# Designs tried in a protein design chat: VH-VL binders against DnaJ homolog subfamily C member 27-A (dnajc27-a). Part 16

Target 1, 260 residues: DnaJ homolog subfamily C member 27-A (dnajc27-a), of Xenopus laevis (African clawed frog) (q7zyf1)
Amino acid sequence: ALRIKVISMGNAEVGKSCIIKRYCEKRFVPKYQATIGIDYGVTKVHIKDREIKVNIFDMAGHPFFYEVRNEFYKDTQGVILVYDVGHKETFESLDGWLAEMKQELGPQGNIDNIVFAVCANKIDSTKHRSVDESEGRLWSESKGFLYFETSAQSGEGINEMFQAFYSAIVDLCDNGGKRPVSAINIGFTKEQADSIRRIRNCKDSWDMLGVKPGATRDEVNKAYRKLAVLLHPDKCMAPGSEDAFKAVVNARTALLKNIK
Below, E stands for the ipSAE of ESMFold2; O stands for the ipSAE of OpenDDE; V2 stands for 0.75 times the mean of E and O plus 0.25 times the DockQ between their complexes.

## First folded at step 7 (VH-VL; framework fv_faricimab_arm2)

Design y6 (from y1 with light chain D52N S92K D95N; at its last look DockQ between E and O 0.10; V2 from the best seeds 0.00; counts 0 for: pae E 8.4 > 2, placed apart)
Fold by ESMFold2, look of step 7:
Structure y6 (fold): chain C 260 residues (1-260), chain A 121 residues (1-121), chain B 108 residues (1-108)
Amino acid sequence: as target 1 above (260 residues)
Amino acid sequence: QVQLVQSGAEVKKPGASVKVSCKASGYSFTSYWMHWVRQAPGQGLEWMGWIYPGDSDTNYAQKFQGRVTMTRDTSISTAYMELSRLRSDDTAVYYCARHIAVAGTWYFDLWGQGTMVTVSS
Amino acid sequence: SYVLTQPPSVSVAPGQTARITCGGNNIGRKYVHWYQQKPGQAPVLVVYYDSNRPSGIPERFSGSNSGNTATLTISRVEAGDEADYYCQVWDKSSNHYVFGGGTKLTVL
C-alpha cells in the first residue's frame, strides 16, 4: 500500500487542528500540541482503487515549537497550509511558512514534489472577512497549490479538500513526482499574478501604473498599454484579473484628467 | 494605520537606567514579535533582543544579557526596553521593530521612528 | 557568531544599475533581507527572503542569493535611492538576528 506523510502548517490560531479533528474524528489524538508541539493521527483512504495509508502530523504554529517542527519537514508528500480569512496577518505569514520548510529541506529539497492544499478557513463571523477569496486563490494557484474555502466551525469544504488533496498526492506519485501539466496550466503566468497583487496593494493611480507624479500623457499611456496587454481578460484567467484590469483602466483615466 | 510610535529622546548620566516605550497600533500586538535594535552615531544596526508580547518570553543578545530588560503591557499595546548601568558607548538611537510570530519569518516589516538616548556626564 | 560583510560604499550614475553585496559563509543556505535607511529615518524593508519585494517597493529593486554572496540590485537608479543599505539574516545556531555593516549608496 502507498504510504504518505502529511503535515499541517499555519499560525497557531487559524484552526488547522480543528480541520484535522473534524476529518479524522476519533482517529486523531489532539493532546500534545501544548506540551511537545505536535499531534499525530493515522488514517486510511481509498483513492482510484488503491488503499493509501496516511500519517498526519499536526504541527503547533507557535515559534516556541520551531525546533520540533523542523524535524518533521523531510520526506513529506503533502502539506495542509491554513490561514484565517478574518485575520490578514495569518495570510501574510504564508510566505514565511514556505520559507521555513524550504530552509529545512535544504538545497536538495524539491518543493515541486510536495502537494500543498491551502485552506482559507473561517474561524470567526464572516462579517469581518479581511482576505478576499480571489486574493487567497491567486496566491495559492500561482504557486501550483490547491485552494479551498473551509470552515472549521461548520465543517464545510473539509471533506472536499481532503479528497482532492489525497488524489493530487497519488497523481503526483504516479507522475514521477511531478505535477501533471494540466493541473498547473491555469490560464495565467507568475508575471500576471504578481501584477494583480501589486495593483491590489498600490497606494494611488501613479503607483498603480508604475509612473512618477508628473509623468507625461505618453508615459501614462505607455505604462497603461503594457499592463492592459498583460491583464487583458482574454489572456489572463487569474483570480482577481477582471478587477485589476478595471482598476488599471480607471487609473489611466484619472491620471489623464490631471495632465495638461 | 499600522505603526509603532516610540517615546521621546532622553539624556542620562553614566550608571543610570533608561526605559524606552514603543506603542503599537493598527494590528494585533500579541501576534508579532517585538525586537529592539540600536544604532550608535555613524554606525550600523545592532540587534539587542526580542520579546513575544503574547506570553512575555524574551531572548537577549549576549552583549546585553544582564543589563537589558524587555517587557510589555498588552492593555495599551506597548512594549518597553530598559537598559541599566548605562555607559557613554550606549549613546545611540534605539528602534523597536516587529515581525510576525512565525519562526519562518526572520525579517522586520515595521519599525518605530527611533529614540535617541544620550549618555553623558 | 555569524558575520555579514558589506562594502562600505558603492557609487553609481543616475539611470545605471547598482549592485550591493552581502558576504557570508554559506549565505546561500540562509534567507537574506534588505533594508534601506535614509538619513534621520528608520530602516525600511525593501527585499525579503532573498528576492521578494514588499508592497510599495518598485520592481527595479531585486535580490539574489547563492553560494557565499547575496546581492541587492537596483536598476535605473534614481537620486532618491541614495541611502544606507543593510543586509540581515537569522542565524539558527545562535538564534540571533545579524545585520551587515551597511553600504552607503551614492548617486552621482
Scores: ipSAE 0.011, ipTM 0.570, lowest interface PAE 8.4, mean pLDDT 84
Fold by OpenDDE, look of step 7:
Structure y6 (fold): chain C 260 residues (1-260), chain A 121 residues (1-121), chain B 108 residues (1-108)
Amino acid sequence: as target 1 above (260 residues)
Amino acid sequence: QVQLVQSGAEVKKPGASVKVSCKASGYSFTSYWMHWVRQAPGQGLEWMGWIYPGDSDTNYAQKFQGRVTMTRDTSISTAYMELSRLRSDDTAVYYCARHIAVAGTWYFDLWGQGTMVTVSS
Amino acid sequence: SYVLTQPPSVSVAPGQTARITCGGNNIGRKYVHWYQQKPGQAPVLVVYYDSNRPSGIPERFSGSNSGNTATLTISRVEAGDEADYYCQVWDKSSNHYVFGGGTKLTVL
């Protein structure tokens, strides 16, 4: 039987353990070592008519457990990367989590050969969503990661996530431990993604268009045209592209009104 | 002993380039990001950028884009920072610093002794 | 760009407690790290992740972070604690490592 190693990553209290518990109800033999901040479990799943044995290491997200956590990155085939949609800092920390993994795996470790399922968790808390779906999706997909909206509380999205996640890992294993090329085919370019991110985080309309304050009408129009081509709905499939395009249109309009 | 040892002080003319080295010892050089931070006389710390020695990936502060180049030689566990088109305001102590990525963030746990670069006409 | 604000100077008598603040918008949602820099020396990490001490750093050094203010606390201040102290965060939006302006701690 195929054996798979899976770990969870993310800040404390983002609901990693809850996601895993929700899925593994009655399937999980928890050997929780509270003292080390790792919950170890084994589960059997059926994927593509195959029985897969999954070892899940639920790692604590607190810095105190780093000295223990760092030993569990090795030979990982799948990562459940979790953030809380209501807490932007948890999303912003995702790059740092990847950095920790990269650091611990070292140069010989290839993150590209690991399946990542990003869980935008706690979607049930609608009153205070701070990370848009498009933002999470753009970040995840740009890296070739799977992306899911989940609620450990309601169970929404959890089964779907795990099914896709395990399927992808099986595919990876069947492909000799290499990520399938199909997973790499991102429907948008880095430039498009970068532009969308820039637009989302811009300070003002000048910054949004990538022109200096006081730019001429021609400069503004030129910058707009470039972005319009890049982000046009017909040409850009990147998450958030439509909103970015609208923002650019509005920015242009606003700037031109003030430029004599 | 885990340490970073930097090259000696440099005196350059405006318009010239300077290349500062940082040799790492006592740890896996290719596993950790190396940052460069400078400090003008009597001023605070200013982040310049980082390089990941394992794959030579780099990220430069916007201020230094186009003027700074960070490289590494893994055979001798040495990182390099080259700053071109030097100006008088580039006069500073330049530090290499190792960051540790932990739990979604990172901090600088190891610093070189610093390299004074003086730009004067 | 994300900005960290520190007082330019803090003075304390030996044996007393020094508190150095670092202000930033919602800084409590970020991890704050602190560095000590003595004259003519490189910075040294003294607190990481808001409140953790590296090995070799005395227990007199502690940190807290909430709301809009992070604080480095040095209890039983000694003459040797006289230095510049910098807070530092990572800001994803700007993709920059951000340092505070530094605080000069003077031991009277």
Scores: ipSAE 0.562, ipTM 0.812, lowest interface PAE 0.8, mean pLDDT 91
ESMFold2 (binder alone), look of step 7: mean pLDDT 93; pTM 0.944

## First folded at step 8 (VH-VL; framework fv_faricimab_arm2)

Design y10 (from y3 with heavy chain D57N; at its last look DockQ between E and O 0.15; V2 from the best seeds 0.00; counts 0 for: pae E 7.6 > 2, placed apart)
Fold by ESMFold2, look of step 8:
Structure y10 (fold): chain C 260 residues (1-260), chain A 121 residues (1-121), chain B 108 residues (1-108)
Amino acid sequence: as target 1 above (260 residues)
Amino acid sequence: QVQLVQSGAEVKKPGASVKVSCKASGYSFTSYWMHWVRQAPGQGLEWMGWIYPGDSNTNYAQKFQGRVTMTRDTSISTAYMELSRLRSDDTAVYYCARHIAVAGTWYFDLWGQGTMVTVSS
Amino acid sequence: SYVLTQPPSVSVAPGQTARITCGGNNIGRKYVHWYQQKPGQAPVLVVYYDSYRPSGIPERFSGSNSGNTATLTISRVEAGDEADYYCQVWDKSSDHYVFGGGTKLTVL
């Protein structure tokens, strides 16, 4: 039987434990570790006519437990990475979670060979959403991670997430612990993703095109052309690329209206 | 408006103490660690320590252990740094700085304006 | 205690590329953050996690980190980039935050 190790990652109170418990129902048999900030259990799942034995470590996100949880990063096949769509700081923390894991894995570890399922969790359906789907999806998919919208309140998306997650882990294991080439090709580059994020967060049209206020018509058009080639919808399939391309077009138009 | 606003400049005699305040606004005070960093005139940045406003835990740089005390008042979103038994080489600008209280967040994304503390006879 | 070493100064002509180094034992296993400080001002974060830029920092600023050296690279240097630059890491063994000594960038 195939045996795998899965950990949870994310800030305290983003719903990690709720997601795990709703999926497992009574199949998660906890082996009590609550005093050290780790809840450990085992479960069995059936994927592609195979029985998979899963060791799940539900790790507390509070800094107090850092020295305990860093002992559990090694030899991990899958990570459930959770943020709360209602609290932008939990999304902004995701790079910090990856940094902690990468640092503890050292040079022999490669995050590209671990399956990540990013859960954009709706802890409370009545809360105003602070992180839109396209931004969360862009972040996740640009890193080769699976992305799901989940709800702790309704359970929506949780079964779908786990099925895709375990299926991806099985595929990884069957490929000698390496991702297949087709799973690496996500339809856009890091440069494209970074540009889309920058454009979403820019302060004005000059900043959006990467030119100084007072730039000439030729400088504006050259900067525009570079971005237009990079982000054109025919060549860029990144989440949010169409809106970013439209924003760049509008920025060029706005700047050129006031340049003789 | 997200900001850290520090108390005004201080002039102190050797042997005295100084207490610098840092008021946070526009964000959740207990979601970020608060650090203190000083800079002597013409010198580089020197980390002094941190306080976690959520539970008052502190960690001080060895150089300042025994002379520095960091505290906070969550009701007014304010952190404090007190440095005792002042010497002339404690003359510096003192900054407060934050980072979000989660794994892997080891950088400071927001700084106060700085408080000049001058120690002279 | 972990030590970061920076050159005291770097001079570069406008439009050229400046490279500011930050040396440390196995610094490539740490994440390096960079701050810009202009006279009379508080430091401003310009690069974090070795190579990411916060919102509002121009694409001209980039970073790298491998082996024993992290590097802040500023392409197409402008007069307004003249400042002191500090690298910073977190040292796990001491749970301390460590700054380099600073590098004064002069734009001639």
Scores: ipSAE 0.043, ipTM 0.613, lowest interface PAE 7.6, mean pLDDT 84
Fold by OpenDDE, look of step 8:
Structure y10 (fold): chain C 260 residues (1-260), chain A 121 residues (1-121), chain B 108 residues (1-108)
Amino acid sequence: as target 1 above (260 residues)
Amino acid sequence: QVQLVQSGAEVKKPGASVKVSCKASGYSFTSYWMHWVRQAPGQGLEWMGWIYPGDSNTNYAQKFQGRVTMTRDTSISTAYMELSRLRSDDTAVYYCARHIAVAGTWYFDLWGQGTMVTVSS
Amino acid sequence: SYVLTQPPSVSVAPGQTARITCGGNNIGRKYVHWYQQKPGQAPVLVVYYDSYRPSGIPERFSGSNSGNTATLTISRVEAGDEADYYCQVWDKSSDHYVFGGGTKLTVL
């Protein structure tokens, strides 16, 4: 039987363990107990009529346990990367988590040959969503990662995530441990992604269009045309492109009203 | 012993270039990000940029874009920082620092001894 | 750009407690690291992740971070603690590492 190694990554309290338990035990653990270092579990799954044995290492997200978890990155084939949609800092930390992994894998490690499933977790919390789906999706897909909205509490998205996740790992294994080329086909360009990010995080309308404050009408229009082509909903499949496009349209309009 | 050892002091004229070296020992050089931080006399710490020795990927502070080049020689575990078009205000102690990524963030746990670069006419 | 604000100087008598603050917008949502720099020396990490101490750093050094202010606390201050102290954070939006302006701690 094919054996695969999976780890969980993400900040403390984002629900890594809860996701894993929800899937493996078909239950929600209401009382959060911080993972001490690392929890190890074994599960059997059936993917493509194959029995797969999965070793799951649920790693603690607290900095204190770095010395414990850092040795478990080796030979990882799949990562469940988790953030809390209600806490933006947990999303912002994802790049740091990737950096930790890269650091620990060293020069012999290749992150490109690992399947990542990003879990935007705790979607059941309706009170304060701080990370939009489009933002999470754009970040994940731009890196070739799988993206899922999940609730460990309700179970929403959990089975779908694991099914896709394990399927992708099996494909990886069948391909000699190399990420399938098909998984690399991002439906949008880096430029599109960068533009969307810029627009989302812009300081003002000038910044949104990528022009200097005080730019001429012609400069604004030129910048707008470029972005319009890049982000047009008919041509751009990037998450958040529609909103970005609308924002650009509005920015242009606003600027032109003020430019004599 | 885990340490970073930097090259000696430099005196340069305005418009010249300076290349500072940082040799790492006692750890896997290619596994950790190397940062450069400078400090003008009597001033605070200023981040310049980083290089990942494993793949030579770099990120420079905007202030130094176009003037700074960070490189590495993995065979001798040495990082280099080259600053071109030197000005008087580039006079500073330049530090290399090892960066550790832990739990989604970074900190500098190891520093070189610093290299004084003086730019004077 | 993200900005960290430190007082330029703090004075404390030996045996007393020194508190060095680092202000930043919603800094409590970021991890703050602290460095000690003695004259003519390289900086040394004294607190990381808001409140953790590296090996070799005395227990007298502690850190906290909430709201808009991070604080380095040095209890039972000694003459040897006289140094410049810098707070540092990572700014994701710019992918820059930001240092505070530094605080000179004088032991009276």
Scores: ipSAE 0.615, ipTM 0.835, lowest interface PAE 0.7, mean pLDDT 92
ESMFold2 (binder alone), look of step 8: mean pLDDT 93; pTM 0.940

Design y11 (from y3 with heavy chain T105Y, light chain Y31S; at its last look DockQ between E and O 0.53; V2 from the best seeds 0.00; counts 0 for: pae E 4.8 > 2)
Fold by ESMFold2, look of step 8:
Structure y11 (fold): chain C 260 residues (1-260), chain A 121 residues (1-121), chain B 108 residues (1-108)
Amino acid sequence: as target 1 above (260 residues)
Amino acid sequence: QVQLVQSGAEVKKPGASVKVSCKASGYSFTSYWMHWVRQAPGQGLEWMGWIYPGDSDTNYAQKFQGRVTMTRDTSISTAYMELSRLRSDDTAVYYCARHIAVAGYWYFDLWGQGTMVTVSS
Amino acid sequence: SYVLTQPPSVSVAPGQTARITCGGNNIGRKSVHWYQQKPGQAPVLVVYYDSYRPSGIPERFSGSNSGNTATLTISRVEAGDEADYYCQVWDKSSDHYVFGGGTKLTVL
């Protein structure tokens, strides 16, 4: 039987434990109390007619538990990375969580040889969503990570996430511990992803096109053409590219209406 | 010991370039973002940009876009900041600073000693 | 570009409480970091994410952030606290890191 190590990561109160416990039900063998910041469980699953034994470490996200948490990053095959769609801060913290892991793995560590499943979790169904699916998916897929919409309350997406997650881990192990080339090709470039993120965060139409107020029609059209080529839905497969392209078109129209 | 050690003071003419080095010791150089911050005499701190030594990704402040280049050599754990087409108002102390992440929180926890760059005719 | 405004100076007597402000539009929605810089030295982080202290920083240093003002508070000020203090944020729209103009704390 193939044996793998999986950890959870993400801010406190994003539902990491609920996702793990709902999937595993009563299959965990407790080794640590939650008051020390680590819950441990063991489960067996069948993937591609293969039995795998999974050691799952559910890790508390508070800075206080850093000294305990940092001992569990090495020799990890999979990471369940969780944020709460109702709390933008928990999404904005994801880069910091990756950085903490990179720091602890050291120079010989390689995140690309670890399977990540990003869970956009719906902790409170009554709260307005702060991070839309395309934004979360763009962040995840731009890094080569799996992305799932989950709800620990309803169970939505949890089984699908674990099935894809374990399948990807098996594929990684079968490829000598390295990610297959096909999983690296995500259908868009870093420049495309960065542009979509910038467009989502821009303050006005001038900023969106990357021109200063008072730009000429030629300057506006030149900036527009660069972005239009970069983000055209036929050439850019990134999550959110269609909406970003429409926003850029609308920004050009708005600016040119006020320039003769 | 964990430290950042920068290259020595430099005197340059207007129009020249300067390349300041920052050698990391005692920690995994490729695992932390490195920022560059400068301080003109009697003035405050001014952020210039960052590099991630793990993959060479960079982000430059708009003011320095087109004049600054940040690079690194992982074999000697050293980051570099090059500023071209120097002007007299580029006279400043230039710092490198490590950006650390703990539980999703980022802060500058380690600074180099600073490198004085003087631009004069 | 996002602007942070600090008073140029603050004076306090030893043993008293110093309060250094950092003004910015909706700064309460940002995370604010504070650095101490003594003459001829590199800056040192004293408060991060509004109110947390790094290891080794005395509990006399505290911070708050709401509305348009973040505040660094230094209780029981000592002569050794005399320094320049800078606030700093990350501006999401520009993806830039912005420092305030600095405040010189003078201990009488």
Scores: ipSAE 0.191, ipTM 0.632, lowest interface PAE 4.8, mean pLDDT 86
Fold by OpenDDE, look of step 8:
Structure y11 (fold): chain C 260 residues (1-260), chain A 121 residues (1-121), chain B 108 residues (1-108)
Amino acid sequence: as target 1 above (260 residues)
Amino acid sequence: QVQLVQSGAEVKKPGASVKVSCKASGYSFTSYWMHWVRQAPGQGLEWMGWIYPGDSDTNYAQKFQGRVTMTRDTSISTAYMELSRLRSDDTAVYYCARHIAVAGYWYFDLWGQGTMVTVSS
Amino acid sequence: SYVLTQPPSVSVAPGQTARITCGGNNIGRKSVHWYQQKPGQAPVLVVYYDSYRPSGIPERFSGSNSGNTATLTISRVEAGDEADYYCQVWDKSSDHYVFGGGTKLTVL
């Protein structure tokens, strides 16, 4: 039987353990108990008519446990990367988690040969969502990661995530431990992604269009045309492109009204 | 012993370039980000940029874009920082510092002894 | 650009408690690290992740971070604690590492 190693990554309290337990035990544990260091579990799954033995290392997200979890990155084939959609800082920390992994894998490690499933978790919390789906998806897909909206509480998205996740790992293994090229086909360019991010995080309309404050009407129009082509809904498949495009249109309009 | 040892003091003329070296020992050189931080006399610490020795990926502070080049030689576990078009205000002690990445938190746990670079006409 | 603000100097008598502040917009949402620098020496990490101490750093050194202010606290200050102290954060928006202006701690 194929044996695979999976780890969980993400900040404390984002629901890593809850996701894993929901899937493995088909239950939700309401009482939060912090993972102390590493929680190890074994499960058997059937993917593509194959039995797969999965070793899951659920890592604690607290910095205190770095000295414990850092030993478990080696030989990882799959990562469940989790953030809380209601807490933006947990999403912002994802790059740091990747950095930690990179650091611990060292020069012999290749993150590109690891399957990542990003879980935007706690979607059941309707009170406050601080990370939009489009933002999470753009970040994840830009890196070639799988993206899922999940609720450990309700179970929403959990089975779908694991099914796709394990399937991708099996494909990886069948391909000699290399990520299939097909999985790398991002439907959008880095430039598109960067533009969307800029637009989302812009300070003002000038920044949104990538022009200097006080730019001329012609400069604004030129910048707009470039972005319009780049982000046009018919041409751009990047998550958040529609909203970005609308924002650009509005920014242009606003600026032109103020430019004599 | 885990340590960073930097090259000796440099005196340069305006418009020249300086290349400072930082040799790492006692740890996996290619696994950790190496940062460069400078300190003008009597002034505070100023971040310049980082290099990841494992793949030579770099990120420079905007202020130094176009003037700074960070490189590494993995065979001798040495990082280099080259600053070109030197000006008098580039006079400073330059430090290399090892960066630890932990769950999104970054701090400098190891520093070189510093290299004084003096730019004078 | 993200800015960290420190008082230029703090004075304390031996045996007393020194508090060095680091101000920044919503700094409580960031991880703050502190460095000690003695004259003619390289900086030394004394507090990381707001409140953790590296090995070898005395328990007298502690840190807190909330709201718009991070604080390095040095209890039972000794003459040897006289140094410059710098707070440091990472700014995601600019992807820059930012240092405070430094605080000179004088032991009277």
Scores: ipSAE 0.416, ipTM 0.756, lowest interface PAE 0.9, mean pLDDT 91
ESMFold2 (binder alone), look of step 8: mean pLDDT 93; pTM 0.947

